# Ledger of designs, part 33: VH-VL binders against TSET complex member tstD (tstD)

Target 1, 154 residues: TSET complex member tstD (tstD), of Dictyostelium discoideum (Social amoeba) (c0hlf1)
Amino acid sequence: MINSLLITNNNGNIVFSKYYSNINDEKQSEYEKLLYQFTKDEWVNSKNEKHLVTEFSGYITVFTNVGDLMLFLCGSEEMDELALSDVFFPIIESLKDICKKKGVTEQNFIEQIPKFILYLDEIIQRGHLDQVQLESIQNYSSLKHDQPIKKDNV
Short names: E, the ipSAE of ESMFold2; O, the ipSAE of OpenDDE; V2, 0.75 times the mean of E and O plus 0.25 times the DockQ between their complexes.

## First folded at step 21 (VH-VL; framework fv_oberotatug)

Design a4 (from n3 with heavy chain D111Q, light chain S28D; at its last look DockQ between E and O 0.38; V2 from the best seeds 0.72)
Fold by OpenDDE, look of step 21:
Structure a4 (fold): chain C 154 residues (1-154), chain A 123 residues (1-123), chain B 107 residues (1-107)
Amino acid sequence: as target 1 above (154 residues)
Amino acid sequence: EVQLVESGGGLVKPGGSLRLSCAASGFTFSYAWMSWVRQAPGKGLEWVGRIRSKTDGGTTDYAAPVQGRFTISRDDSKNTLYLQMNSLKTEDTAVYYCTTARYYTRPYYFQHWGQGTLVTVSS
Amino acid sequence: DVQMTQSPSSLSASVGDRVTITCRASQDIYNYLSWYQQRPGKAPNLLIYYASSLQSGVPSRFSGSGSGTDFTLTISTLQPEDFATYYCQQSYSTPRTFGQGTKVEIK
């Protein structure tokens, strides 16, 4: 099962987080803190969009950079590197897709977070991989939500 | 532009009930976690509670002083946040603010605030 | 609960002064600390998030620093519009908690 997806900026600050287990805020914060401390030295090497893998807090964690963002995908128990990669790929593709007009930057991503959430909900259902193809993700997202996504100029 | 507009405040007797509303605009409300923060006259800020987005379970958390008496809810179709306040006490007298964070997920900070609505609980 | 303690509770300063406000957390909250400004009769405004990130639109004379338990808000050159009450707030744990506030008054 997928434990969490975290997206940070270059400073390691959380831009987006999704947890698929019922843990309290303190535990989430502690996890995020420790994950940053554990992986920060490897970020320089990940600047080439390399997928890095590590075991952290009993989880397999795959992480990479996309644009000026860092993505962390954490799986538990039966999850291995290959299984996580299968989930990580459509997430990355979705991120690239929603930011395709302006590129993957923190600013552009923030404006597209609602759309990203829609895509993510199609990719991961209750902590399990569901949709993997971008076209399917797009189609199902469109069918489920007919409300226009507002751009936030915040 | 993000806008939050609170309403529903007023004078109520101890033991009474009141329902506050927060009308949201300028962002995708349905995916945002929302919170209430209050401020007693001449006092500091106090977190009241929060509600998660539907995609994150739509669950709520409350501060201990209001637990069991206050209920936070939302109507995404109306872009409206609510605070149902029951069994009101004099110490509940405050300006109540609705707030939201920039990233639509876990509220790491309160980026946007309404102008607040005053609730006065007095005999 | 995480307790947030600000210092001082109030201070008097003049336009042009350097102002420093501190906030201490009862436990390690990493960088999950925000600063807010509240002018009289107004809602709070976010100044700093993640301890040192400047909110968009906030003047550069405002800065935040610190990590763990000790944090600082600095106003490099106080302006007339900066006379207000400032609050720190932790988002490390629930419930969210604020400092008691620091009132910056005109000398």
Scores: ipSAE 0.857, ipTM 0.924, lowest interface PAE 0.5, mean pLDDT 92
Fold by ESMFold2, look of step 21:
Structure a4 (fold): chain C 154 residues (1-154), chain A 123 residues (1-123), chain B 107 residues (1-107)
Amino acid sequence: as target 1 above (154 residues)
Amino acid sequence: EVQLVESGGGLVKPGGSLRLSCAASGFTFSYAWMSWVRQAPGKGLEWVGRIRSKTDGGTTDYAAPVQGRFTISRDDSKNTLYLQMNSLKTEDTAVYYCTTARYYTRPYYFQHWGQGTLVTVSS
Amino acid sequence: DVQMTQSPSSLSASVGDRVTITCRASQDIYNYLSWYQQRPGKAPNLLIYYASSLQSGVPSRFSGSGSGTDFTLTISTLQPEDFATYYCQQSYSTPRTFGQGTKVEIK
């Protein structure tokens, strides 16, 4: 589903990281710095909020800047850009929501990380629930007489 | 605000066992990876190991000198980190520090340190 | 494992001096390096993270620089409270490793 979420400052330094895949520290460190090196031209020249995509080591990563921060969401090998963006957008909106009083800055976000984690966990868990709900709908759609009988009293 | 308080240090004979505790407050303990760092008297700092947050699997990593002898565990309901030390050797004599940082998957640095607890392994 | 080598092992300095401590990694660790200060009988405290970022509450006379394998901690104007031992530490890989320390003593 999701391999990782990285949030960096404009120097590429990690402000927040969450890895859902089980890769070792050295590989995580290399990914973090190579990702910044690969994408830094987009960050330096365009500090407007843009949704960009790149492929790294066979995985799709969606990234954007929000205020002083750069966000990177890396999907699993099965995840396409649209599915990844469906998770990424709520994460971005959560970040904006928790930082709205003082704006999206590195220091303000750091103060709000515990709250951000609650939102993030909900979004990731909801993604699993959405998949289960879709499978339930498909199951009902494949059954004969899937539409319930509607009875109106006048 | 963030506080880490180690306890359980003392004198132990070689081959003995000891359990250290680290009481944590001022942050969401269950979100954090926790680490142990030690310092032999008059010597430098040495990383001992770490334990992941529950959501990252709760598993551990150890430095080679303590692998198989030390066990790091946590009790999130008590906001407490533990270090079980077995088969102690004289070279395990050190002040043991509990450490943590921001809520990361892994420590990029050690922002918060306890006061340390002294373990002396001697006949 | 990544080996961290500090230089010098000790130095003597006077209040007001500019002090420079170096740290060399046995392999490229990018900027995954932190500096700690330890006063006698006290726990270490974080000064610098990501090679050059000052920890909150650390005086601006402390600065860090470097990347890759070579790193420097500088104290621009040494104060009485700065007589301590300083450690670098890499966080690029596991196990985490520290330099052997640099003791800064009053001349």
Scores: ipSAE 0.797, ipTM 0.900, lowest interface PAE 0.8, mean pLDDT 86
ESMFold2 (binder alone), look of step 21: mean pLDDT 92; pTM 0.943

Design a5 (from n3 with heavy chain D61Y, light chain S53R Q55E; at its last look DockQ between E and O 0.36; V2 from the best seeds 0.00; counts 0 for: pae E 2.5 > 2)
Fold by OpenDDE, look of step 21:
Structure a5 (fold): chain C 154 residues (1-154), chain A 123 residues (1-123), chain B 107 residues (1-107)
Amino acid sequence: as target 1 above (154 residues)
Amino acid sequence: EVQLVESGGGLVKPGGSLRLSCAASGFTFSYAWMSWVRQAPGKGLEWVGRIRSKTDGGTTYYAAPVQGRFTISRDDSKNTLYLQMNSLKTEDTAVYYCTTARYYTRPYYFDHWGQGTLVTVSS
Amino acid sequence: DVQMTQSPSSLSASVGDRVTITCRASQSIYNYLSWYQQRPGKAPNLLIYYASRLESGVPSRFSGSGSGTDFTLTISTLQPEDFATYYCQQSYSTPRTFGQGTKVEIK
């Protein structure tokens, strides 16, 4: 079962987070910071979208750089690297797809997060892989309402 | 444009009940975590509680002072957030704000606020 | 629960002044700290998130710094519209908690 998907910028700040288990906020906060610190030396110099694997806090974690973002996919012990990769692939493809016009940057991704949420909802259902084909993800997501959350001028 | 509009506030006696509503628009409500924050007259901000999106389990969490008395719910078909307040106390007197989080699934902070609705509990 | 303590509770300043408000957490909250501005009779507005990130649309005269337990909101050059009450808020744990507020008044 998928435990969480975390997307950070290069400073380790969360740009997006999705948890599929019932963890309290404090534990999530600690997990987010410690995971980033734990893996930093491995990915900080890697900008080629190489999939890296580690075990942290009892979770198998696949992580990679995509543009200005760092993605972390965490699974329970019953999931191996291959299983996680099967889930990670459509997530990365989705991220690239929603950002295809402007590129995968933090700012561009933020603008597309509402759409990303819809895509992710098709990919992962209750912590399990569902849709894997980008075309299917797009088609099913298009059937749902997609309205961005935008801040008005202060 | 994100809009949150609270309603249902008013005068109520101690021990009474009141139901607040928050009409949301300008974003995909069903995927948003929603929260209530209140502010007593001339006082600071106090978090009341939150409700997750249905996709994230739809679970609720409440501040200790309102636990067992207040209930947060949502109707995604109507893009509406609710706060059912029972056994109201004088110290519950406050402006109640409906809030939503940023683009995160987790409510790290409160990006958007409604104008608030005043609840006055007095004998 | 994480307690947030702001200092000062109130201050008087003039237009053009540099204003500094501090917020202290009862325990480390890393950078899970936000700042809000509330003008009289209005709802709060988000200014800073993650301790130092400026919310979109917020003037650059606002800045946030700090990590762990000690945080600072700075207004480099106070403007007339900046006279308001400011709140810090932690998002490290639940329940979410706010500082008691800092009222910035006209001198």
Scores: ipSAE 0.717, ipTM 0.902, lowest interface PAE 0.7, mean pLDDT 91
Fold by ESMFold2, look of step 21:
Structure a5 (fold): chain C 154 residues (1-154), chain A 123 residues (1-123), chain B 107 residues (1-107)
Amino acid sequence: as target 1 above (154 residues)
Amino acid sequence: EVQLVESGGGLVKPGGSLRLSCAASGFTFSYAWMSWVRQAPGKGLEWVGRIRSKTDGGTTYYAAPVQGRFTISRDDSKNTLYLQMNSLKTEDTAVYYCTTARYYTRPYYFDHWGQGTLVTVSS
Amino acid sequence: DVQMTQSPSSLSASVGDRVTITCRASQSIYNYLSWYQQRPGKAPNLLIYYASRLESGVPSRFSGSGSGTDFTLTISTLQPEDFATYYCQQSYSTPRTFGQGTKVEIK
């Protein structure tokens, strides 16, 4: 499950945030500022939109810059870096697509947030559906190991 | 353009009830957290509470003076925010504003305000 | 709850004056502070967010500074339309809280 998506400017000010967990506002505020401060030095040399990864507060976070924005995707305990990247890449491409004509800037993105939200919802919905189906298959496989199947004659 | 229009204010006796509405347009209401802020005549601004978007859990939070008496709700199909006010006290007399933020998620500030609706609680 | 203490409660000034208003939080709120202007009989308008970011369409004579617990709003050259009440507000935690306001009056 995805815990949060944060998009900041180069000063760490929140441009967009989406929390999928029910954390209180004070903890969200602390998380936002501490994550930026923790990752700031790695970000200062970031180029070419390379996906960076860190473990912060016990959860894996992937992050990168696009234009003058920094994006952070934080996963739950169930998600590893590969699973997070599968969600992160489409989010980045959606951001580029909606900002294409004017470039990826804070101002242009803010004007495009309504469209971005629609893209984000579709990406998260697809990712959740895929993960639910995988977990169902894994749970079924575990049950098959615990309950050997009898083979009937004919 | 974002528009927020409050309605439902009026005169009510202590212990009474009122329901305020806020009609929203010009943004995707269903993704916005919405807040109520009030201002007693001649006094400062006081935050009343907020409701999250349904996609963020739809939860509410209330300031202590109104906890248990006021209920914030939303109808995303009508782009409308509500404030149900029960057990009204004279201290609840105020102009009530609905408000939201431009980021369409958690409000880090309030950049859109309605013009307000006056609630007067008096014997 | 985070208490916001705003000062002065009122001040008198002339057109062209430099005006400074302060806001102190009872605990660190980082830069989760905004400033609002309210003209008589009107709803509040956002001026500044994140302590120092100017809202779109707000004249550049307005500026904000500070972080942590101490914040200031400055109007570099007061104009006739700036006679109003000003409020700071923190968004670090719930409940959201406002300062008591500073009324800027015509001298």
Scores: ipSAE 0.521, ipTM 0.794, lowest interface PAE 2.5, mean pLDDT 84
ESMFold2 (binder alone), look of step 21: mean pLDDT 92; pTM 0.938

## First folded at step 22 (VH-VL; framework fv_oberotatug)

Design a6 (from n3 with heavy chain T105S, light chain S34N; at its last read DockQ between E and O 0.48; V2 from the best seeds 0.77)
Fold by ESMFold2, fold request of step 23:
Structure a6 (fold): chain C 154 residues (1-154), chain A 123 residues (1-123), chain B 107 residues (1-107)
Amino acid sequence: as target 1 above (154 residues)
Amino acid sequence: EVQLVESGGGLVKPGGSLRLSCAASGFTFSYAWMSWVRQAPGKGLEWVGRIRSKTDGGTTDYAAPVQGRFTISRDDSKNTLYLQMNSLKTEDTAVYYCTTARYYSRPYYFDHWGQGTLVTVSS
Amino acid sequence: DVQMTQSPSSLSASVGDRVTITCRASQSIYNYLNWYQQRPGKAPNLLIYYASSLQSGVPSRFSGSGSGTDFTLTISTLQPEDFATYYCQQSYSTPRTFGQGTKVEIK
């Protein structure tokens, strides 16, 4: 399961958030600022959209830079880095698609958030179905990424 | 562009009920979290409560003074936010504003406000 | 609940003055602090969000600073349209809470 998606600007301020787990605003706010503080020194290593991986509070989070934005996808206890990246790639591609030739900027993204939500909901719904299918077939060991997931705090 | 128009305010006796509406346009209402904020005449701003979008669960949160007496609801087919106020007290006298933000997430700030509608609770 | 305390409750100033309003939270709220302006008889307008980010269309004479528990709104050169009431508001937790307001009056 996916716990959350966060999109921030380069100052770590939230531009968009979606929480799929049931945590209150105070816990969400604490997580948002601690995640920024924990990861900000590694953001330079996400240039060219390289995916980075971290562990925070026992959950795996993949993150990367796209244009002027930072994206963070946090998975549940059951999700490994491979499964999480399979959801993350389509989310990144959707963000690029809605921003098109204007580029991925905070201002362009804000105007396109309704379209982004539509794409995101489809991806998350498909990701749930794909996870159920894969567990039934038990074929996780065959999956590969185009870019390796990078662990910076190991 | 974004427009929020409150209506339904008026004079009501203590213990009475009143329903406020907020007509919304210029944004995707069904994806937005919506909030109510009130201001007693000559006083400061007070958050009343909020309702999540359906995709975020559609649930509500309320400030303690109104918990159990006020109900926030929405009709996404009419782009309308509602505030049902029951068991009204004189301290509920205020201008009621509906608010939202264009980023379609929990409210980190309120960048769009209606003009407000006055509710007067008096004997 | 997080309590927000503004100081002063009111002040008198002249056009051209530098005005400073402070806001203190009862606990750390990081930078989840916003400032609103309310002119008489009007709805509030957002000035500053995330403590220091200027809302589009807001004049550059407005600025915000601070983090944690202590925050400041500054108007560098007061203009006639700036005579209004100013509110801070935290968005760290639910319920959202406002300061009691600071009325800026003409001297």
Scores: ipSAE 0.843, ipTM 0.922, lowest interface PAE 0.7, mean pLDDT 87
Fold by OpenDDE, fold request of step 23:
Structure a6 (fold): chain C 154 residues (1-154), chain A 123 residues (1-123), chain B 107 residues (1-107)
Amino acid sequence: as target 1 above (154 residues)
Amino acid sequence: EVQLVESGGGLVKPGGSLRLSCAASGFTFSYAWMSWVRQAPGKGLEWVGRIRSKTDGGTTDYAAPVQGRFTISRDDSKNTLYLQMNSLKTEDTAVYYCTTARYYSRPYYFDHWGQGTLVTVSS
Amino acid sequence: DVQMTQSPSSLSASVGDRVTITCRASQSIYNYLNWYQQRPGKAPNLLIYYASSLQSGVPSRFSGSGSGTDFTLTISTLQPEDFATYYCQQSYSTPRTFGQGTKVEIK
């Protein structure tokens, strides 16, 4: 199963975090910052949405750069690189889709986070991969939520 | 525009109960983690507790001074956050703020605040 | 719990002055530190998040620095509207904790 999805800006600050395991804030904070310190020098190699893989804290983490954001997907012990990539792909596609009008920037993403959450909930359910195709994600998201997603003023 | 409007404050005797409400608008409330922060008169800010979004489990955390006495809940259909305060003490006297972050995950900061509602616990 | 200690508790300054406020955490919190401004009778407003990131709409005269245990809020040129109480707050662990506040008063 998926342990966490982290999205950071280029400075390593968390813009969005989703944990599928029950860990306290302190542990999350430690994980986030240690992960940043561990991977920051490799971020340049993740440009152009190249997937990089590392083993951190005993778990496989796949990360990539999209726009001015970094995405980190961490799986449990049973997850291998290929499995994580299968999950990571629809997440990246979703991010690009929700930001297609203004591009993938921190500011634009923040405004679109509600939609991202909606898509993410279709992709990952209870820590497991569910939907993988963007069209399916969009369709199921639309059916599940009848009320319009409000745009936050940032 | 994001708006948070607290209500329900007032005068209550020690041992009494009071329920605060926070009406939210201008953002997708159901996805937001919400928090309460209070401020005693002439004192600093004190975190009271938080409630996660339903998608993140809907669980709550509380500060030690209010643990077991206060309950945070939410009605997503009404875009409303609640703070049920039982067994009130004089030291609970404060302006109570509801807060949230502009991102819909763990609150790393609080960038949206209500105007606050005053709770006075006095004999 | 992580304790946050601000210094000074209060200071007097004049318009145009450079003002520096310090916040110390009882343990390392990396950059999970935020600064808030609270004017009299008003709710707090976020100024700085992640120790050094300026909140949108906040004047550039405000800046934050530091990591680990020691943090600083700086107002480069104090303006009349800056006379207020400032709070640091850690988001490293639960419970969230605030500094005791620093009141910036007019000299």
Scores: ipSAE 0.912, ipTM 0.956, lowest interface PAE 0.4, mean pLDDT 94
ESMFold2, look of step 22: ipSAE 0.838; ipTM 0.918
ESMFold2 (binder alone), look of step 22: mean pLDDT 91; pTM 0.937
OpenDDE, look of step 22: ipSAE 0.883; ipTM 0.935
ESMFold2, fold request of step 23: ipSAE 0.818, 0.828; ipTM 0.907, 0.916
ESMFold2 (binder alone), fold request of step 23: mean pLDDT 92, 92, 92; pTM 0.932, 0.935, 0.935
OpenDDE, fold request of step 23: ipSAE 0.895, 0.904; ipTM 0.958, 0.955
ESMFold2, last read: ipSAE 0.837, 0.837, 0.837; ipTM 0.914, 0.917, 0.916
ESMFold2 (binder alone), last read: mean pLDDT 91, 92, 91; pTM 0.928, 0.932, 0.937
OpenDDE, last read: ipSAE 0.898, 0.903, 0.895; ipTM 0.947, 0.951, 0.945

Design a7 (from n3 with light chain N31D; at its last look DockQ between E and O 0.47; V2 from the best seeds 0.75)
Fold by ESMFold2, look of step 22:
Structure a7 (fold): chain C 154 residues (1-154), chain A 123 residues (1-123), chain B 107 residues (1-107)
Amino acid sequence: as target 1 above (154 residues)
Amino acid sequence: EVQLVESGGGLVKPGGSLRLSCAASGFTFSYAWMSWVRQAPGKGLEWVGRIRSKTDGGTTDYAAPVQGRFTISRDDSKNTLYLQMNSLKTEDTAVYYCTTARYYTRPYYFDHWGQGTLVTVSS
Amino acid sequence: DVQMTQSPSSLSASVGDRVTITCRASQSIYDYLSWYQQRPGKAPNLLIYYASSLQSGVPSRFSGSGSGTDFTLTISTLQPEDFATYYCQQSYSTPRTFGQGTKVEIK
């Protein structure tokens, strides 16, 4: 599952944050500033990379720059980079889509946050529906019948 | 244009109850975290509590002096924040402000304030 | 809880003066500090957030600095409309806490 999404400007100032885990404000504040300090210089030397991956505070975090913003998606211990990417890239595309007219800047994004939240909720709720659909398929496939059952592809 | 308008203040006896309202407009209220801050006459600002947006869980946090006596709630269909104040004490006498941050996150600062509504708790 | 201590509690100044107000947190709050101005009879208004970022519409004579535990609000050239009470506030933890205020009065 996703623990948090963090969007900052280049100074590490929070522009948007969403926490899906129940941690108090003090721990959120420490996470936000320490994560920025830990990661801010890694991007400078990372030419031609679309995003970077790190382990911070025992969790895998993927991060990237989009325009004037830095984005950080932190997953639970059960999520690997591939699972995080399935969520991260649609989030990035949503950000680019809502800011396309004026570009991805802190000021433009702030005006678009309500629309961004709508996209973000669709991505998370869509993932919940996809999980439910997967569980339903798995439940049906576990029923023993004499007929062959097709397996779905990843 | 963001607007916050508090109402429901007045005179009440110790031990009484009062419900404050904050009518909101000019932003997506249902996505916003909302807060109450109070100011006793001639004194400084004191945070009272907050309520998260529904999408962030809808839960509340309170300052210790009001915990168990005050309840923050919201009605997103009416764009209205509420503060139910029970078991009022004379030290609850203050102007009560509703506040928010336009960034739709947990409050890192308060960039919009209502005009305030006065609550006087006196025998 | 994080305690915020402002200094001075009040000061007298003339139009044109440089005014400096300090705020000290009881523990590190990184840069999770904001400054508010409250003119007599009015609600507070945000001046500065994240210690040094100027809110839109706030005159450039206002500036903020600091991180960790020690923060400063500076008014470079005091104007008649700047006679008010100023509050710092931390957003590092819950509950949010304010300094006691600094009243800037006309000399």
Scores: ipSAE 0.809, ipTM 0.907, lowest interface PAE 0.7, mean pLDDT 86
Fold by OpenDDE, look of step 22:
Structure a7 (fold): chain C 154 residues (1-154), chain A 123 residues (1-123), chain B 107 residues (1-107)
Amino acid sequence: as target 1 above (154 residues)
Amino acid sequence: EVQLVESGGGLVKPGGSLRLSCAASGFTFSYAWMSWVRQAPGKGLEWVGRIRSKTDGGTTDYAAPVQGRFTISRDDSKNTLYLQMNSLKTEDTAVYYCTTARYYTRPYYFDHWGQGTLVTVSS
Amino acid sequence: DVQMTQSPSSLSASVGDRVTITCRASQSIYDYLSWYQQRPGKAPNLLIYYASSLQSGVPSRFSGSGSGTDFTLTISTLQPEDFATYYCQQSYSTPRTFGQGTKVEIK
């Protein structure tokens, strides 16, 4: 089962977080900072969207760099690198898709977070992989949420 | 433009009840975690509680002083946040603000605030 | 709960002065610290988040620093519109907690 998706800027600050387990804020905060510290020296090796894998705090973690963002996908110990990669791929594609007009930057991503949430909800349901194809993700997201995505004042 | 407009404040006796509303616009409300913060007259800011988005379970957390007396809820179809206040005490007298965060997840900070609505609890 | 303590509670300054406000957490909160400005009769406005990140639209004369337990808000050159009350807030744990505030008054 997927535990969490974390997206940070280049400073390691959380830009987006999604947890699929019941963890209190303090534990989340600790986890986020410790994970950052644990992986910080490896970030240079994750350039060009190379997937890196590590185990941290009992979770298998796949992480990579996309644009000026760092993505961390954490799963239970029962998950292997391949299983996590199957989930990680559509997430990365979704991120690229929603940012395709302006590029994947922190600023551009923040403006598209509502859409990202919609896509993510199609990819992962209750901690499990559901949709994997971008076209399907787009179509189902559109069908479920007929409401126009409002751009926030960022 | 993000707008938050609180309403429902007024004068109420101790032990009474009051329901506050926060009308939200300018952002995708249904995916945002929302919070209430209050400020007693001439005092500092105090976190009251929060409600998660439906996709994040829709669960709520409260500050100890209001636990069991206050209830936060939301109507996403109306882009409205609510604060039901029961068993009101004089120390609940404050301006109540609704707040949100820009990244629609756990609110690490509050980047948007309403103008607040005054609740006065007095005999 | 994490307690936040600001210092000073109040200070007097003149336009053009450098102003420094400190905030201490009862335990390490890493960089989960935000600063707010509140003018009389108005709602708070976010100035700094994650201890040192400047909120969009906030003048560059505002800056934040610190990590762990000790944090600082600095106004490099105080302007007339900066006379207000400032609050720090931790987002490390629930409940969220604020400092007691620092009132910056005109000298």
Scores: ipSAE 0.877, ipTM 0.930, lowest interface PAE 0.5, mean pLDDT 93
ESMFold2 (binder alone), look of step 22: mean pLDDT 91; pTM 0.942

